VH-VL binders against UPF0738 protein ABC2521. Designs and how they scored, part 7

Target 1, 124 residues: UPF0738 protein ABC2521, of Shouchella clausii (q5wf04)
Amino acid sequence: MKQYKVSAIEVDEEASTVELEEEIDAQLAARLKPGKRVLVDSDQYAFIYILEDEEAFYAIRFEKNVWPALNEAHKLKTSYYVKLNEHTRLALVDMEEELVFLLENIRGNGNYGEAFEQAVNDAF

## First folded at step 15 (VH-VL; from v4 with heavy chain Y56F)

Design w4
Fold by OpenDDE, fold request of step 16:
Structure w4 (fold): chain C 124 residues (1-124), chain A 124 residues (1-124), chain B 107 residues (1-107)
Amino acid sequence: as target 1 above (124 residues)
Amino acid sequence: QITLKESGPTLVKPKQTLTLTCTFSGFSLSTSGLGVGWIRQPPGKALEWLAVIYWFDSKLYSPSLKSRLTITKDTSKNQVVLTMTNMDPVDTATYYCARHTFSYKGSYEYFDYWGQGTLVTVSS
Amino acid sequence: EIVLTQSPGTLSLSPGERATLSCRASQSVDKSYLAWYQQKPGQAPRLLIYDASSRATGIPDRFSGSGSGTDFTLTISRLEPEDFAVYYCQQYHKLWTFGGGTKVEIK
């Protein structure tokens, strides 16, 4: 599964723009759709938004370095858009709702691992 | 051929911890879109989802039971382990592990293959 | 949390008859996340329908699913002797929840 790491999050009052470390080619960008799911990689300290086309899954990785910005967006309850390339942006549908649910699910009795839970608690 | 099988103690005393292992074959938990979940069913009652673990070290727990549940995986052994603490007679049920499928061909989510289940009785 | 209510609790029919099972959700459910399972006595559940209306692999065409929003239906056009079992609907919305089940028993 191809994974794209988030380099930065530009937080605005209504909408946040997610920047990637690398651009996605126009052909793939045109096929990508939101998977409407966020997963947790507790081993690598990342939140993973799932993208998909008709053939495979793709991942947008929100690693620990962008959690402060992600938290700012979360506090403002913004919409989320990922900049796939210079000409294509994609709405991360249900990102906020998924994140809210995960944050609640992570907290409590170390069921995600003590270190990871602490990191999440510190950031959000 | 896809198979799953639950193993562990069938009798647990109140306040003790239940540990169940799901051993599966025919698929790998490193495959994108696949996970393994646990579902229980008290005798003569309906089904209740407990937890799921995905191809990442990504987990979800039932909110009402998350403080008591821990799910882990060993991809190399094709095993998923569920622990449940502070068992009570009300937790007496048949416990199933099942393959969770997150399909990119339309964003479907269901449990398509199930183990035979193991009856766990909580009693003094 | 979305609650699924199945009706009737028990459906008594004869082989060859049509069975109609209802699953009502407490709030709207995306049909992509609605599934039906069959469970025979002493066995694990078996996936019947996914995406509200798509038959799982190996499922006979006498089984069909329909519905959207809060109302979903499983139909067995002509009951076979092996179809007498308990049927559960299931939805996903952040959580997985199951209905209480409908028992289809022989009259």
Scores: ipSAE 0.706, ipTM 0.917, lowest interface PAE 1.0, mean pLDDT 95
Fold by ESMFold2, look of step 16:
Structure w4 (fold): chain C 124 residues (1-124), chain A 124 residues (1-124), chain B 107 residues (1-107)
Amino acid sequence: as target 1 above (124 residues)
Amino acid sequence: QITLKESGPTLVKPKQTLTLTCTFSGFSLSTSGLGVGWIRQPPGKALEWLAVIYWFDSKLYSPSLKSRLTITKDTSKNQVVLTMTNMDPVDTATYYCARHTFSYKGSYEYFDYWGQGTLVTVSS
Amino acid sequence: EIVLTQSPGTLSLSPGERATLSCRASQSVDKSYLAWYQQKPGQAPRLLIYDASSRATGIPDRFSGSGSGTDFTLTISRLEPEDFAVYYCQQYHKLWTFGGGTKVEIK
């Protein structure tokens, strides 16, 4: 699965804009749809928003370095958009709802990994 | 040919920890879009989803049971393991493992191949 | 959590008759996340319908699914002896939940 790392999140009161380390070419950007799913990569300390086209899955990776900004967007309950390239923005539909669910699911007896759970508790 | 098979104890005492292993063939959890989940069914009652683990180390637990469950995998052995703590007679059920699959043509969330199930009885 | 209510609880019919099974969701459900399973006595569940209306591989065309929003239906156009079983609907909205089942039994 091709993964695109988040470099920054610009948090505003109503909407947050997710910046990527690399641009997505115009042909792919035009085909991408929100997958409406957030997954956890507990080994790499990341939240993963799934994007898809008709052929494959793609990932937007929120690693620990952007968790402070992600928590600010979460507290404000903003909409999320990812800047795919200079001309294309895509709504990350259900991002906040999925994140809320995951944060609650992670809390417990260390069953996502004790170090990972601690890192999430420290950041959120 | 895709197969899954549950193994583990069939009788446990109250308060003990249950460990079940799902061994599968015909697919690998290194393949994007695949996962293995656990579902149980008390005798004469409906199905209840317990946990899922995906092609990377992403996982999700039933919210009502998450404090008692741990799911892990060994991709090289084609195995997924479920641990459930503090067993009670109410946990008597047939436990199934099943393959979860996304679809590259959209998000279709279902379990397409099931093991035969293993009945676990918790003594009263 | 979305609750799925299946009705009727038991449907008593003869071979050759048409069966209509209902699954009602407590909130609107994306039809691409709705599935139906068949479970025969002593066997594991078998995926029957996905995407609310698409038949899984190897499922006969007498099985059809329909619906959207909160109301979904499984129809068996002409019951065969092997169709007497329990049927479960399933949805996904952050987690999976199953309906309570409808038992289709011989009258």
Scores: ipSAE 0.677, ipTM 0.876, lowest interface PAE 1.5, mean pLDDT 90
Fold by ESMFold2, fold request of step 16:
Structure w4 (fold): chain C 124 residues (1-124), chain A 124 residues (1-124), chain B 107 residues (1-107)
Amino acid sequence: as target 1 above (124 residues)
Amino acid sequence: QITLKESGPTLVKPKQTLTLTCTFSGFSLSTSGLGVGWIRQPPGKALEWLAVIYWFDSKLYSPSLKSRLTITKDTSKNQVVLTMTNMDPVDTATYYCARHTFSYKGSYEYFDYWGQGTLVTVSS
Amino acid sequence: EIVLTQSPGTLSLSPGERATLSCRASQSVDKSYLAWYQQKPGQAPRLLIYDASSRATGIPDRFSGSGSGTDFTLTISRLEPEDFAVYYCQQYHKLWTFGGGTKVEIK
């Protein structure tokens, strides 16, 4: 699966804009759809938002370096948009709802990994 | 040819820990988009989802049971292991492992291949 | 938690008859995440329908699914002897839940 790493999140009162380390070309950007699912990479300390097209799925990867900004967006309950390139943005539909559920699933028992759970608790 | 098979003890005493292994062939959890889940069925009753683990070590647990469950994988051995602590007679059930697939052309929220199941009896 | 209520609990029919099985959700469900399974005694569940209406590989065309929102239906247009089994609906909304099942049995 191709993963696009988040470089920064610009958090505003109602909406957050997710910036990527690399641009997604215009043809792919035009066909991408939100997958409406957030997953966890507990080994690499990341949250993964799934994107898809007719042929494959892709990921927007939120590593620890952006978790402080992600927590700001989470506390404000903003909508999320990813900037795919200079001219194209895509709504990350259900991002906050999925993140809330996942944070609750992670906490309280160490079965995602003790170090990972601690990192989540420290950031969120 | 895709197959899954559950193995582990068939009789467990109350308060003991159950460990079940799912061994599968015909696919690998190194392949993007694949996961393995555990579902149980008490005799004569409905199916209940327990946990799932994906190719990049993402996992989810049933919220009501998460404090008792741990799911892990060994991709090189094509195995997924479920551990359930503090067993009780109410946990007597047939335990299935099943493949979950993220679809490039649709939904990724169903289990397409199932093991034959293993009956685990919890007897005081 | 989304609760799936299946009705009837038992459906007694003869081979050749049409079976209509209902699955009702406690709140709206994305039909893309609605599935149906068949389970015969002593066997694992078998995926029949996914995305509310798409047949899984190898499923005969006498099986069809429909519905949206809170109301979903599995139809077996002409029952065959091998179709007498228990049928479960399943949904996903953050987690998977299954209905209580409808047993289709020979009259």
Scores: ipSAE 0.576, ipTM 0.861, lowest interface PAE 2.2, mean pLDDT 90
Fold by ESMFold2, fold request of step 16:
Structure w4 (fold): chain C 124 residues (1-124), chain A 124 residues (1-124), chain B 107 residues (1-107)
Amino acid sequence: as target 1 above (124 residues)
Amino acid sequence: QITLKESGPTLVKPKQTLTLTCTFSGFSLSTSGLGVGWIRQPPGKALEWLAVIYWFDSKLYSPSLKSRLTITKDTSKNQVVLTMTNMDPVDTATYYCARHTFSYKGSYEYFDYWGQGTLVTVSS
Amino acid sequence: EIVLTQSPGTLSLSPGERATLSCRASQSVDKSYLAWYQQKPGQAPRLLIYDASSRATGIPDRFSGSGSGTDFTLTISRLEPEDFAVYYCQQYHKLWTFGGGTKVEIK
């Protein structure tokens, strides 16, 4: 699965714009659809939003370095858009709903790993 | 041919911990888009989802049972393990493991191949 | 959590009749995450329908699904002897939930 790391999140009152470390070319950007799922990479301390086209899955990775900004967007309950390149933005549909559910699923169990749970509790 | 098979104890005493192993063939959790879930069915009652684990160690637990469940995998052995603590007679059920598939050509989030199930009885 | 209520609980019909099974959700569900399973006695569930209306591979065309929002149906256009089973609907919204099932029995 091709993964795109988030470099920054620009948080505004109603919407957050997710910036990537690398641009996605125009042909791929035109095909991408939101997968409406957030998954966890507990080994690498990341939340992953799934994108799809007709052939494959792609990932938008929110690693720990962007968790402070992600928490700000979460507290404001903003919508999320990812800037795929200079001309294309894509709504990350259901991002906040999925994140809320994951944060609750992680807490209080140790089932995701105690170190990971602690990192999530510290950041969110 | 894709197959899954559940193994573990068929009789457990109250308060004990149940450990079930799902051994599968015909696919690998190294393949992106695949997962294995656990679903149980009390005698004469409906199916209840318990947990799922995906190809990159992402996992989710049923919110009502998350404090009692742990799901892990060993990709090299084609195995997924479910542990459920503090068993109670109401947990008597047939336990199934099933393959979960993300689909990127349309609908997704279903269990396409199921093991035969194993009846676990919780009794003193 | 979304609750799925299936009706009727039991459907008693003769071979060749049309069966209509209802699944009602406690709130609107994305039809792309709505599935139907068949379970025969002593067997594991079998995927019949996904995306509310698409037949899984190898499922006969007498099975069809429809619906959106909170109301979904499974139809068996002509009941055959092998269709005696319990049918479950399933949805996904952050977690999977199943309906209580409809038992289709042949009278």
Scores: ipSAE 0.578, ipTM 0.855, lowest interface PAE 2.1, mean pLDDT 90
Fold by OpenDDE, look of step 16:
Structure w4 (fold): chain C 124 residues (1-124), chain A 124 residues (1-124), chain B 107 residues (1-107)
Amino acid sequence: as target 1 above (124 residues)
Amino acid sequence: QITLKESGPTLVKPKQTLTLTCTFSGFSLSTSGLGVGWIRQPPGKALEWLAVIYWFDSKLYSPSLKSRLTITKDTSKNQVVLTMTNMDPVDTATYYCARHTFSYKGSYEYFDYWGQGTLVTVSS
Amino acid sequence: EIVLTQSPGTLSLSPGERATLSCRASQSVDKSYLAWYQQKPGQAPRLLIYDASSRATGIPDRFSGSGSGTDFTLTISRLEPEDFAVYYCQQYHKLWTFGGGTKVEIK
């Protein structure tokens, strides 16, 4: 599964824009759709939003370095968009709802891993 | 061919910890879009989802039981382990492991293959 | 949490008859997350329908699913002897929940 790391999150009161370390080519960008799911990589301390096309999954990785910005967006309950490239912007549908649920599922529960749970509690 | 099989104790005393292992074949948890979940069914009652583990180390727990549940995987052994602490007679049930499928074609999520289940009785 | 209510609790029919099973959700459910399972006595559940209306692999065409929003239906056009079992609907919305089941028994 191809994974794209988030380089930054530009937080606005209504919408947050997710910037990637790597641009996605125009052909792929045109096919990508929101998977509407956020997964947790507790080994690598990341939240992963799933994108998809007709034949594969793709991952938007929110690693620890962007958690402060992610938390700011979360506190404002913004919508989320990812800038795939210069010309394509994709809505991360259900990002906030998924994040909220995951945070609740993780918080106070070391079953995800004590260190990870603590890191999440510190960040959010 | 895809198969799953539950193993572990069939008798547990109250307050003890239940450890169940799901051994599967025909697929790998290194494959994106696949996971393994645990579902239980008290005798003569409906099904209750307990936990799921995806590829990576992504987990979800039933909110009502998350404090008692831990799900882990050993991809190299094709095994998923569920632990449940502080068992009570009310936890007597048939416990199933099942493959969870997250489809990139339409974002389907369902349990498409099930183990035969193992009856766990909690009694002093 | 979305609650699924299945009706009727028990459906008594004869082989060859049409069975109509209802699954009602307490709130709207995306059809892509609505599934039906069949469970025969002493066996594990078997996936019948996913995406509300798509038959799983190997499922006979006498089984069909329909519905959207809060109302979903499983139909067995002509009951075969092997179809007498308990049927569960299942939805996903952040977590998985199952209906209480409908038992289809022989009249």
Scores: ipSAE 0.527, ipTM 0.877, lowest interface PAE 1.4, mean pLDDT 94

Design w4
Fold by ESMFold2, fold request of step 16:
Structure w4 (fold): chain C 124 residues (1-124), chain A 124 residues (1-124), chain B 107 residues (1-107)
Amino acid sequence: as target 1 above (124 residues)
Amino acid sequence: QITLKESGPTLVKPKQTLTLTCTFSGFSLSTSGLGVGWIRQPPGKALEWLAVIYWFDSKLYSPSLKSRLTITKDTSKNQVVLTMTNMDPVDTATYYCARHTFSYKGSYEYFDYWGQGTLVTVSS
Amino acid sequence: EIVLTQSPGTLSLSPGERATLSCRASQSVDKSYLAWYQQKPGQAPRLLIYDASSRATGIPDRFSGSGSGTDFTLTISRLEPEDFAVYYCQQYHKLWTFGGGTKVEIK
């Protein structure tokens, strides 16, 4: 699965724009759809938003370095858009709803890994 | 041919920990979009989802049971393991493992292949 | 949590008859996450319908699903002897929940 790391999140009152470390070419960007799922990479301390086209899954990775901005967007309950390239933005449909559920599912137990749970608690 | 099979004890005493193993063939959890979930069914009652683990070690737990559950996988053995602590007679049920699939051609959520189930009785 | 209420609890019919099974959700459900399963005594559930109306691989065309929002229906157009079983609806909204089942039995 090709993964695209988030470099920054620009948080506004109503919407947050997710910036990637590398641009996605126009042909792929035109095909991508939101997968409406957020998954956890507990070993690498990341939240993963799934994107898809008719052929494969792709991922937007929110690693620890962007968790402070992600928490800001979460607290404000903004919509999320990812800037795929200079001309294309894609709504990350259900991003906040998925994140809320994951944060609750992670907390209170060691069954995601105690170090990971602690990192989540510290950031969110 | 896709198959899943549950193994583990059929009789457990109260307060003990249950460990169930799902061994599967015909697919691998290295394949994007696949997962294995655990569902139980008390005698004569409805199905209840317990936990799921995905192809890259992402996991989710039933909120009401999350403090008692741990799900792990061993991809090299095509196995998924569920551990449930502090067993009680009300946990007597048939435990199923099932393949979870969400398709990148449409974000559907279902369990398409099921193991035969194993009855676990919790009794003194 | 979304509660799925299935009705009737038991449906007593003869082979050849049409069966109509209802699944009502306590709040609107994304139909792409609505599925139906068949379970025969002593057996695991079998996926019949996903996306509310799409038949799973190998499921005969006498099984059909319909509905959206809060009201969903499984229809068996002409009951065969092998169709007498319990049927469950299932939805996903952050977690999976199942209905209580409708038993289709021989009258």
Scores: ipSAE 0.593, ipTM 0.862, lowest interface PAE 2.0, mean pLDDT 90
Fold by OpenDDE, fold request of step 16:
Structure w4 (fold): chain C 124 residues (1-124), chain A 124 residues (1-124), chain B 107 residues (1-107)
Amino acid sequence: as target 1 above (124 residues)
Amino acid sequence: QITLKESGPTLVKPKQTLTLTCTFSGFSLSTSGLGVGWIRQPPGKALEWLAVIYWFDSKLYSPSLKSRLTITKDTSKNQVVLTMTNMDPVDTATYYCARHTFSYKGSYEYFDYWGQGTLVTVSS
Amino acid sequence: EIVLTQSPGTLSLSPGERATLSCRASQSVDKSYLAWYQQKPGQAPRLLIYDASSRATGIPDRFSGSGSGTDFTLTISRLEPEDFAVYYCQQYHKLWTFGGGTKVEIK
């Protein structure tokens, strides 16, 4: 599965723009749709938004370095849009709702890994 | 052919910890879009989802039971383990592991293959 | 959480008859997250329908699903002897919940 790392998050009051370290090819970008799911990579300390086309899954990785910005967006309950390339933006549908649920699911137990849980609790 | 099979004790005492293992074949938890979940069913009652683990080290727990649940995987062995602490007679149920999938062809969420289930009785 | 209420609790019919099973959600459910399962006595559940109306692999066309919003229906056009079982609807909204089930029994 191809994964794209988030380089930065530009937070506005209503909407946040997610920037990637690598631009996505125009042809692929045109096919991508939101998967409406956020997963957790507790080993690598990342939140993963799933994208998809008709053939495969793709991942947008929100690693620990962008968690402060992500938390800022979270606090404002913004919508999220990822800049796939210069000319294509994609709405990360249900990202905030997924994130809220995950944060709550992570808190309270060490069953996600104590170190990861602590990191999440510190960041959000 | 896809198969799943639950194994573990069929009798536990109150306050003890239940450990169940799901051994599966025909698929791998390294495959994107796939996960393994646990669902239980008290005798003559409906189904209750407990937890799920995905191809990432991504986990979700039932909010009402997460404090008692831990789900882990060994991808190399095609095994998923569920532990449930502080067992009570009310936890007597048939416990199923099942493959979870969400499709890149659409946003689907279901369990498409199930183990035969294992009846766990909690009694003094 | 979203609560699924299935009705009737028990449906007594004869082979060859049409069965109509209802699943009502406490709030709107995206049809893509609505599934139906069949559970025969002493067996594990089997996926029947996903995306509210799509048949899973190997499921006969006598099974059909429909509905949207809060009301979903599973229909068995002509009951076969092997169709007498308990049927569960299931939805996903951050977590998975199941209905209470409808038992289709032989009259």
Scores: ipSAE 0.716, ipTM 0.919, lowest interface PAE 0.9, mean pLDDT 95
Fold by OpenDDE, look of step 15:
Structure w4 (fold): chain C 124 residues (1-124), chain A 124 residues (1-124), chain B 107 residues (1-107)
Amino acid sequence: as target 1 above (124 residues)
Amino acid sequence: QITLKESGPTLVKPKQTLTLTCTFSGFSLSTSGLGVGWIRQPPGKALEWLAVIYWFDSKLYSPSLKSRLTITKDTSKNQVVLTMTNMDPVDTATYYCARHTFSYKGSYEYFDYWGQGTLVTVSS
Amino acid sequence: EIVLTQSPGTLSLSPGERATLSCRASQSVDKSYLAWYQQKPGQAPRLLIYDASSRATGIPDRFSGSGSGTDFTLTISRLEPEDFAVYYCQQYHKLWTFGGGTKVEIK
């Protein structure tokens, strides 16, 4: 599964724009749609928004370095958009709702791993 | 041929911890879009989802039971383990593990293959 | 949490008859996340329908699913002896929930 790391999150009052370290090919970008799910990579300390086309899954990786910005967006309950390339933006549908649910699911007793849980608690 | 099979104790005392292992074949948890979930069914009652683990080390727990549940995987062994603490007679049920499918061909999420289930009785 | 209510609780029919099972959601459900399962006595559930209306692999065409929003239906056009079982609807919305089940029993 192809994964794209988030380089930065530009947080606005109503909407946050997610910037990627790597631009996505124009042809692929045109096919991508939101998977409407956020997963957790507890081994690598990342939140992963799933994208998809007709053939495969793709991942937008929110690693620890962008968690502070992500938290700012979260606190404002913004919408989220990812800049796939210079000409294509995609709405990360249900990003905030999924993140909220995950944060609640992670908190509690370290069943996600104590170190990861602590990191999440520190960031959010 | 896809198969799943639950193993573990069939009798647990109150307040003890239940540990169940799901051993599967025909698929790998390294494959994107796949996961394994646990669902239980008290005798003569309906089904209740407990937890799921995805192809990442991504987990999700039933909100009402998350404080008692831990799900882990060993991809190399094709095994998923569920632990449930502080067992009570009300937790007596048949426990199933099932393959979860996250489809990119439309947004589908369901359990398409199930183990035979293992009856766990909680009694002093 | 979305609650699924299935009706009737028990459906008594004879082989060859049409069975209509209802699954009502407490709030709107995306049909993509609505599934039906069959559970025969002493067996594990088996996936019948996904995406509200798509038959799983190996499922006979006498089984069909329909519906949207809050109302979903499983129909068995002509009951076969092996179809007498409990049927569960299931939805996903951040978590998975199941209906209470409908038992289709022989009259």
Scores: ipSAE 0.585, ipTM 0.891, lowest interface PAE 1.1, mean pLDDT 94

